# Designs tried in a protein design chat: VHH binders against q68dx3r342to642. Part 24

Target 1, 301 residues: q68dx3r342to642
Amino acid sequence: RDLCVVLLNGQHLEVKCDVESTVGAVFNAVTSFANLEELTYFGLAYMKSKEFFFLDSETRLCKIAPEGWREQPQKTSMNTFTLFLRIKFFVSHYGLLQHSLTRHQFYLQLRKDILEERLYCNEEILLQLGVLALQAEFGNYPKEQVESKPYFHVEDYIPASLIERMTALRVQVEVSEMHRLSSALWGEDAELKFLRVTQQLPEYGVLVHQVFSEKRRPEEEMALGICAKGVIVYEVKNNSRIAMLRFQWRETGKISTYQKKFTITSSVTGKKHTFVTDSAKTSKYLLDLCSAQHGFNAQMG
Below, E stands for the ipSAE of ESMFold2; O stands for the ipSAE of OpenDDE; V2 stands for 0.75 times the mean of E and O plus 0.25 times the DockQ between their complexes.

## First folded at step 12 (VHH; framework vhh_gocatamig_d2)

Design h04 (at its last look DockQ between E and O 0.86; V2 from the best seeds 0.80)
Fold by OpenDDE, look of step 12:
Structure h04 (fold): chain B 301 residues (1-301), chain A 123 residues (1-123)
Amino acid sequence: as target 1 above (301 residues)
Amino acid sequence: EVQLVESGGGLVQPGGSLTLSCAASGFTFSDYRLAWYRQAPGKKRELVAAITSGGSTVYMDSVKGRFTISRDNAKNSVYLQMNSLRAEDTAVYYCAKETGYDLETGTYYFDYWGQGTLVTVSS
């Protein structure tokens, strides 16, 4: 059987596996191929409804594979099994990372998250990060550039929403000028600056998942952010997330699930906060993700 | 509704063997951790063994090497093979389903229980 794994650099790897192969086996094959180190930070995930769900290493692929994957030959493109290599655990500071390649992977992850607007950032910082990415990938501003020929595509460095608001031409001019005026920072140093800036963002390292209120107010969209520090409850309006509640791990007593319900119990107030997910599988996933993040935080603390 | 039904309990002599079974329903069995607890008369309920969805196991020290927890996802069942039974193993044994995660202890906890099955080890 074949599956596709998408790396953080955008490379697609075809991985051959058995029906009984585990996620862990695929993970090892992929990370070995990519010569990745510090594997503890990484995970494989599948995409559902534009969200990424990390997979347990012990999970058999046949349990998560799309319909028809087990049958050969594959009849339709719909049966393509695609997984994504992603950063699962985000360190508070890039200095905790030991290998340059690992730091680079963090850069790639965060760059992608910013570009795809999974990680919120204001306009000013978005432009700054775009410039840093140019510095990382192109070095100094190209002196031989003719004004009529852009040396980069704005869509590769600036989110689509900002391009739509500012226009592509304005973004091109402004980012190019910023790059021209930037200090002698390039390559790995520029990536490190990128990491430094992104690590200061409120949503840095936050894995966001849609949930619903227990009171089933259809007009209110909610989301949970899970990270190394705890859980964040967001209200979602017009593609914007507003943090309403924060549950630090030290302030959290228990997390439980019942069918589609996900419940956080405060250790401080004793109050229970219940959210509804789309399935029992999702609620269980969120629980396990919390456990994993809590464990990670304990190891790094 | 979550249901857990234990079976296999009974009277056995010291040194004997017994296999407990638990039939589960009302949830996706393969996604959850399962455990066996026991409660002796006048004592607190205690964790005997647990098994993850992936098959990793943990045991209390007093039963290590004697008891084996296993699961059959196709049958929605969890088992406890008990060998070299001792008088101190006498208790009501409960099958349990994972409930959640306790942040204070850093461990998963179990609050869903069956009715239990009595194991009596006596000469």
Scores: ipSAE 0.873, ipTM 0.940, lowest interface PAE 0.4, mean pLDDT 93
Fold by ESMFold2, look of step 12:
Structure h04 (fold): chain B 301 residues (1-301), chain A 123 residues (1-123)
Amino acid sequence: as target 1 above (301 residues)
Amino acid sequence: EVQLVESGGGLVQPGGSLTLSCAASGFTFSDYRLAWYRQAPGKKRELVAAITSGGSTVYMDSVKGRFTISRDNAKNSVYLQMNSLRAEDTAVYYCAKETGYDLETGTYYFDYWGQGTLVTVSS
């Protein structure tokens, strides 16, 4: 049987596996192919409703495969089985990463998360990050380009929402001018500065998932941000999220689930905060993600 | 409502074997961790073995190599195969279902229990 694993560099890797194969077996094959040595930060995920859901190493592929994948050689299936190699655990500072290949993977994911608007920041920072990505690819401003013509496609460096607000022309002009005035950086040096900027963002390393209020109007969306430091509760309005509550792990006593409900119990107040998810599986996933992030935080020191 | 029903306990001689079974209902069995606990007379209840949704297992040191936890998701059942039984294994054995994660201990906790099944190893 075949599945596709999308790497952070954009490569699609076809992986041959048995019906009984586990996620862990695929992960080992993929990370070996990519020559990654610092494996603890990475996981395999599937995508549902624009959200990534990480898979446990022991999970059998047949449990998560699309309909027909198990019987693929005998039946024509139009559904592709696709997984993503993603960063699950984000270090507080890129200097903790020992290998340049690992830092490059963090850069690739953070750049894509900025472009896909999974990681928010203000307009000034978005433009700065676009210039740093240009510097990583082009180095210095191309003085060989005598004409005032675009040398890059704005969509590759700046999120669509900012392009809509500023217009493509203004984005081109602003990014080009900032690139022209920037100090000489290229390759890894520009990527490291990109990492430095993004790791300072409030939502750096935060894995965001949709939930709903148990006690509030059901049409009003909420979200949970789960990261190494704890849990952030967001209210979502007009596809924009506002942090309402924060729970550091030391302020959290227990996390529990019941059916579609996910409950955080404060160790400080004893108060319970309950959220509704789309399924019992999602509630269970969020609990497991909190457990994993809590464990990572303890190891970070 | 979560229900857990243990069976398979009884009297056995040292060195013997028993298989404990636990039938579960009231939740999506395949999604949750299951565990076996035991409580000997006059002693604290202790974790014997646990199994994740994906089948990964952990055991307390004193039973490793002798006991095997397993699950059958199609039958909503979890089992404890106990081999090479010793007098110290005499206890009431409880099947338990995952409730949540305890941040103080850094471990999953189990608040749903069955009635238990008595295992007596006579020496």
Scores: ipSAE 0.695, ipTM 0.839, lowest interface PAE 0.6, mean pLDDT 88
ESMFold2 (binder alone), look of step 12: mean pLDDT 80; pTM 0.783

Design h05 (at its last fold request DockQ between E and O 0.92; V2 from the best seeds 0.82)
Fold by OpenDDE, fold request of step 13:
Structure h05 (fold): chain B 301 residues (1-301), chain A 123 residues (1-123)
Amino acid sequence: as target 1 above (301 residues)
Amino acid sequence: EVQLVESGGGLVQPGGSLTLSCAASGFTFSDYRLAWYRQAPGKKRELVAAITSGGSTVYMDSVKGRFTISRDNAKNSVYLQMNSLRAEDTAVYYCAKETGYDFETGTYYFDYWGQGTLVTVSS
């Protein structure tokens, strides 16, 4: 049986496995192949409704595999079972990372998150990050470039929403000019600066999942952000997230699940905050993710 | 509704063995941690053993090497094999389902319980 794993560099790996294989086994195979170090920061995830859900290492693949994956021969028309290697735990500072390859993986993750608008960033910083990415990948501004041919594609460096607002031409001109005027910076140094800038963002390291209010008001879209420091409750309006509540772990007494419901109980006020997810599986996932992030924070603290 | 039904308790001599069973319903069994608790007369309820959805186990120190917790997801059941039983193991044993996570203790906690099954170890 075949499984596809997408790496952060965009590479697709075909992994041979059986019905008894675990997520951990696949993770080890993939990370070995990629020669990754500091594995504690990474995880495998599947994508559902544009969200990524990390998998437990002990989970058997057969439990999460799409219908028909167990059947041999695999029907060619079947959707490929695809997992994603992702950063699960985000360090507060890139200096804590010991290996250059690990830092590069963080760069790749954050670059993707910014580009795909999983991590919010204002326009100014988006352009700055675009330039840093150009510096990382191309070095200094190419002086010998032909004026008629852009040396990069704006969609590779700037989010689609900003391109739509500014227009592709304007983005091309502005980013190119910014790159030209930027101080000499390239390669790993540019990546480090990219990390430094992104690590200052409010949503850095925050894994966001859609939830609903208990009152099930369709007009009130909400999301939970889970990170090493705690949980953030977002109100979602027009594809923008506004932080409404923040629960640091020390301020959180307990979290619990009941069917589709996820509940946070404050240790300070005793107040319960209940959110509704799309399934019991999702609510359980959120609980486990909180536990995992809490554990990570404890190790780093 | 979550239901847990324990069975297998009884009278056993010191050094004897007993297997407790718990039948669970009302939730996706394979997704949750399960545990066995016990409460001796006049004592507080204590965690005896727990098992994750993936099969990882933890034990209280006094039962390590003697007790084994296991689960059968196909049968929605969790078991506690108790060997080398001692008088101090006498208690009502409860099966429990995971409820949530406690940040103060840094551990998963259990609030769903069965009615319990009595284990008496006596000569």
Scores: ipSAE 0.893, ipTM 0.948, lowest interface PAE 0.4, mean pLDDT 94
Fold by ESMFold2, look of step 12:
Structure h05 (fold): chain B 301 residues (1-301), chain A 123 residues (1-123)
Amino acid sequence: as target 1 above (301 residues)
Amino acid sequence: EVQLVESGGGLVQPGGSLTLSCAASGFTFSDYRLAWYRQAPGKKRELVAAITSGGSTVYMDSVKGRFTISRDNAKNSVYLQMNSLRAEDTAVYYCAKETGYDFETGTYYFDYWGQGTLVTVSS
């Protein structure tokens, strides 16, 4: 059996596995290939509706595989089984990471999340991060630059929504000028500055999942942001999310699930807050994600 | 509706063995933690053993090495194999299903219970 694992550097690995293989076995093979040593921050996830869902190491691959994967693969017709190596647990400061390769993986994921608009920030910061990524790859501004010949593709450094708002030409000019005026940074030094900027963002390390209101307007879209510090409740309008309520773990008494419902009980007020998910499995997943993030937070102190 | 039905209790001699079964319905059995609790006369209900969806187990100290919790996801059933039974194991045994997570204790908690099955260890 063939499984594709997408790494943060964009590499696609084909992993051969037994039908009885677990997620943990694949994770160990992939992280060994990538020479990763600090493994506790990472997990394997599948993508559903542009959201990543992390898998437990004990989960058997046949339980989550697409239809036909359990059967023999066909050369002309294949069901693609794709998992993603991603960071599940985000440290509060990159200095807690012992190895440069681990910091590089954090950089790669944060850069990808910025470009794919999973992690939001304002225009000034987006441009700054684009320049830092450019510096990480190319270093100093080219001394013999000609005005009419760009040295980079804006789409590789700036998210599409900002390119649409500013136009590609304006983005090209602005990023180039910022690069020209910047201090010389290269490789890891630029990546560390990228990490310093992103860890200050309000949504740094926040894993966002779609949910719905129980009582008022069932079609009203909401989201839960789950991170090391707690849970954030968002209202979603016009592809924009606004934080409405926050629960730090010390303000959280219990979380429970029943069918598609996910309920947070405040330890401060005793009030219950119930959200509807697309399935009982999603509700259970969100509960387990909260438990895992709570445990990670306790370990960081 | 969550339903849990215990069976397999009875009278057994000290040193003997019993297997308790719990049939579950009303939820996706394979996704949740299951547990066995017991309550002796005049005592609080206490956790005996728990098992995760993936099969990892936890036991109270006094039953380690004597009791084994297991699950069969195809049959929606959880079992408690009790060996080397002692008089102190006499209790009503309850099957329970995970309800949620308690952030103060840092543990999963169980509020769905069966009717219980009586185990009596006596000559």
Scores: ipSAE 0.704, ipTM 0.859, lowest interface PAE 0.7, mean pLDDT 88
ESMFold2 (binder alone), look of step 12: mean pLDDT 80; pTM 0.787
OpenDDE, look of step 12: ipSAE 0.877; ipTM 0.942
ESMFold2, fold request of step 13: ipSAE 0.687, 0.695, 0.669; ipTM 0.849, 0.853, 0.832
ESMFold2 (binder alone), fold request of step 13: mean pLDDT 79, 80, 80; pTM 0.781, 0.782, 0.785
OpenDDE, fold request of step 13: ipSAE 0.892, 0.892; ipTM 0.948, 0.948

Design h06 (at its last look DockQ between E and O 0.91; V2 from the best seeds 0.82)
Fold by OpenDDE, look of step 12:
Structure h06 (fold): chain B 301 residues (1-301), chain A 123 residues (1-123)
Amino acid sequence: as target 1 above (301 residues)
Amino acid sequence: EVQLVESGGGLVQPGGSLTLSCAASGFTFSDYRLAWYRQAPGKKRELVAAITSGGSTVYMDSVKGRFTISRDNAKNSVYLQMNSLRAEDTAVYYCAKETGYDIETGTWYFDYWGQGTLVTVSS
């Protein structure tokens, strides 16, 4: 059987596996191919409804594979099984990472998250991060640059929403000028500064998933952010997320699930906060993710 | 509704063996951790063994090397093979499903107890 794994650099790898192969086996094959170190930070995920769900290493692929995958080699569009290599655990500081390649992977992840607007950032910082990415990938501003021929595509460095608001031409001019005026920072040093800036963002390292209120108010969209520090409850309105509650691990008692319901109990107030997911599977996933993030935090602390 | 039905209990002599079974329904069996608990007369209920969805196991110290927890996802069943039974193993044994995660203790806790099955070890 064949599956596709998308790496953080955008490379698509075709991986051959058996029906009984595990996620762990695929993960090992992919990370070996990419010569990745510090594997503890990484995970494989599948995408559902624009969200990424990390997979347990012990899970058999046949359990998560799309319908028809078992009937390969008949190649139909319906039989495509795609997984994504992603950062699962985000360190508080890039200095904790031991290998340059690992730092680079974090850079790639965060760059994608910013570009695809999974990680919120204000306009000023977005432009700054765009410039840093240019410095990382192109080095210094090209001195022989002709204004009529852009040396980069704005859509590769600036989120679509900001391009829409500012216009592509304005973004091109502004970012180019900022790059021209930037300090002599390039390559790996520029990536490190990118990491430094992104690590200061409120949503850094936060894995966000849609949930619903227990009261089933369709007009109120909510989301849970799960990270190494705890759980964040967001209200979602007009494509923006507002943090309403924060449950640091030290303030959290028990996390439980019942069917589609996900419940957090405060260790401080004793209050139970219940959210509704789209399935029991999703609720269980969120629970496991919380456990994993909590464990990671304990190891790093 | 979650249902757990234990079976296999009975009277056995010291040094004997028993296999307990638990049939589960009402949830996606393969996604959850399962556990066996026991409660002796006048004592608190205690965790005997647990098994993850992937098959990793944990045991209380007093049963290590004697008891084996296993699962069959195709049958929605969890088992407890008990060898070299001792008088102190006498208890009602309960099958339990994963309920949640305790952040304070960093441990998984279990609920949804069945009716239990009595194991009596006596000469």
Scores: ipSAE 0.858, ipTM 0.933, lowest interface PAE 0.4, mean pLDDT 93
Fold by ESMFold2, look of step 12:
Structure h06 (fold): chain B 301 residues (1-301), chain A 123 residues (1-123)
Amino acid sequence: as target 1 above (301 residues)
Amino acid sequence: EVQLVESGGGLVQPGGSLTLSCAASGFTFSDYRLAWYRQAPGKKRELVAAITSGGSTVYMDSVKGRFTISRDNAKNSVYLQMNSLRAEDTAVYYCAKETGYDIETGTWYFDYWGQGTLVTVSS
């Protein structure tokens, strides 16, 4: 049997596996192929509604595979089973990562999350990060291109929404000028500075999932951000999310689920906050994710 | 509605064996941790064994090597095989289903309980 695993560098890896293969077996094969050694930060996820859901290593592939995958002897292009190698646990500082390749994976995911607008920041920081990514690839501004001739595609460095707001031409000019005025920085050194900037962002390492208010409001949507530091409650309006409440783990008592409901209790106020998810499976997933992130936070110190 | 129904308790002599069963309904059984707790007369309830959705197990020290927790996801059932029973194992045994995670203690907690099944170990 065949499944596709999308790596952070964009490579699509086809993995052959047995009928009884687990997510863990695929993870080991993929990380070995990619020469990754610091595995505890990574997981395999599937995508649903533009959100990533991480899988437990013990989960059997047949339980989560699309219809017909279990029965097929060979892969067909029409019913592809796709998983993603993603970072699940984000270190507080890239210096905690022992290997250059691991830091590169963090850079790749953060860059992609910025471009695809899963990680939000203001326009000035978006431009700065674009320039840092450009520096990682080019180093110095190319002197032979001073005549305003483009040497990069803006969409590779700047999110589409910012390009639309500023126009592609203006983005190209601004990024080029910032690159021209920047000190020489190349390869891994530029990537490390990219990591330093993103580590300071409020949503760094935050895994965002859609939820709904227990009170049903037709024009109101919510989200939960789950990360090493705790849980963030967002109100979502006009495709923009606004943090309304933050639970550091020290401020959190019990987290529970009942059917589609997910409840978090403040240990400071004793108040219970209940959210509705699309399924009991999603509620359980969010609970497990909170437990995992809390455990990771304890090891970070 | 979550329902847990224990069975298999009874009177046994020291050194004997029993298998406790728990039939579960009202939730997706395969997704949740299950546990056996017991409460001896005059004592507080205590965790005996727990099993994750993936089959990993934890046991209290006094029952390790003597008790085995297992689950059958096809039958929505969790079991406790009890061997080499001792008088101190006399208790009402409760099947329990995961409710949530307690950040303050770093542990999973179980608020859904069956009615219990009595195990009496005496000569």
Scores: ipSAE 0.724, ipTM 0.868, lowest interface PAE 0.6, mean pLDDT 88
ESMFold2 (binder alone), look of step 12: mean pLDDT 80; pTM 0.784

## First folded at step 13 (VHH)

Design i01 (framework vhh_gocatamig_d2; at its last look DockQ between E and O 0.01; V2 from the best seeds 0.00; counts 0 for: pae E 29.4 > 2, placed apart)
Fold by ESMFold2, look of step 13:
Structure i01 (fold): chain B 301 residues (1-301), chain A 123 residues (1-123)
Amino acid sequence: as target 1 above (301 residues)
Amino acid sequence: EVQLVESGGGLVQPGGSLTLSCAASGFTFSDYRLAWYRQAPGKKRELVAAITSGGSTVYMDSVKGRFTISRDNAKNSVYLQMNSLRAEDTAVYYCAKETGSDSETGTSYFDYWGQGTLVTVSS
């Protein structure tokens, strides 16, 4: 039958597969299509509640497909079963990536995460990143354009929340002026500077998932950020998250789950930190994600 | 051996623009005509545009002035720039390579190696 895989460039790829096909088979087809060489950083994910959940290679597609996928016509299948090619493992420096196409994929995902506000940064950095994306696509400021006429749609380069705060007109003027005054960069060189800026952000490479406080769950939303360096505990208020605790892997003595609960035990203090998830499956997923990120970190030495 | 891989399909509003790309491998790209075809739901596949090895182009009547086919022999790629998109342009777009011609009839044959990329124009 058919499924749709969304690539990082926004392309929707139709993949034909057997009902008994695995996630790994789809991943191999998609990455071969995209000519990706450095596959270890990537995975296939499904989206739930605006969060991406990575799938294991051996998982059969029928286990994760929407109801009726096996019997659906090709047209209906394209509308109902969608997976995403995403970066699961983030290198600390883009120079560790051997191929320009791999660096381009990192750029594409980070740009999308900035625009969709999954990766936060201040207004000054958001404007800088917008200009870098313009330079990557258009190069120098176009002399042919009338200065007051947009040569770009602001929503393609600047997150909606900043546009609301500054207005579209002010954003257009400021980004255009910054672009006009910028040194010549284009293509990969602009993308590399984009990567350099985003790699310095505190939340670079952090996979964020909603959890709740065990003590005051109904009134206190939390989040866990899982990355190569360890785990970050966030308190979430007013749709903003604040880092409260950080655990490097060497400070993490044990991670365990019980039903909907996910517990980190500090190896330094012995103190236990418990969080509540929406399901036992989510708790197990977070444990497995921690194990995968820990393993990736060990290989970065 | 011959592979044609389309990309760039997606959702777009009427009046918008979209660029399709086709990466080719397994043959001497510069020697052959390349084409874009499309197939709307419930309709027959139809030629949209073609480009010769020398860069000459032909377009179906309904896309003239809106679509531009181009090729980059250094990248083994053929492109379709689609401007002023309309709902009637909604289709799966296929990249095709010419295999040969029938000199007795003057007919050119296009091979359909691409898997297609979906373009949806929705108001």
Scores: ipSAE 0.000, ipTM 0.064, lowest interface PAE 29.4, mean pLDDT 80
Fold by OpenDDE, look of step 13:
Structure i01 (fold): chain B 301 residues (1-301), chain A 123 residues (1-123)
Amino acid sequence: as target 1 above (301 residues)
Amino acid sequence: EVQLVESGGGLVQPGGSLTLSCAASGFTFSDYRLAWYRQAPGKKRELVAAITSGGSTVYMDSVKGRFTISRDNAKNSVYLQMNSLRAEDTAVYYCAKETGSDSETGTSYFDYWGQGTLVTVSS
């Protein structure tokens, strides 16, 4: 049976597995193939409703596989089982990473998150990051350019929303000029600067999941951000997230789940904050993710 | 203004050791790759060692295992520890700042050469 794993570099890897195969086995195969080190930072995830859900290493693939996957050869190409290699744990500083390849993986992850607008960034920083990415991939501004052909595609470096607002031509010109005027960093150095800039963003390392208010205010979309530092409660308006509450782990007394409900209790105030997810499975996932992130923070602290 | 000032050169016997220093100013030191070059009499200038902002290093083959490049961002300085020196290591050594690279050609660019420091290895 075939499973497709998407790597951070965009490569699709076909992995042979059986119904008894575990996520861990696939993870090991993929990381071995990619020659990755420092595996503790990585995880496999599936995508649901544009969100990524990390999988436990001990989970059997048959438990998460799409319908029809067990009956391979598949009658129709439509039921491809796809997983994603992703960074699960984000270090506070790239200097904590020991291997250049690991730093590169972080760079790739963050580029994707920025480009796909999973990680919020203002326009100025977006352009800056675009230029840094160009520096990382191209180095210096190309001196010998064929006048009629851009040396890069704006959609590869700038989020679609900004391109729509500025227009592709304007973005092309502005980013090109910024690149030309910049002191180009050598590939790895440009990536490191990229990491440095992104690590300063408010949502750096925050895994965001949609939730609902217990009070059923349909007009209020909410999200939970889970990261090494704790839990963030966001209000979502017009595709913008506003942090409303922050719970550091030391401020968190208890996290619990009941059916679709996720509850966090402040150790400071004693107040309970309850959110509603789309399923008991999701609420449990969020709890487990909190535990994992808390553990990571403790390990790194 | 970017400035690079080399020091530590001198006369040393074969098998001896020497440490070169380069003091940098006029730019964000921690953001840039730095390198040591050398130029022997009648020869072209060649890359000896380089170090990225993240601390990754590269060496020319002839100095691998003998030379060590390091940096101290707090002091805006880059160093070259040279051990087991040989006569063929005799050259003027220059510190350089990264200006960029070409991903297609694999070419790295450096600028802001200091005055250099002379290293002479002779019995």
Scores: ipSAE 0.000, ipTM 0.242, lowest interface PAE 12.8, mean pLDDT 89
ESMFold2 (binder alone), look of step 13: mean pLDDT 78; pTM 0.768

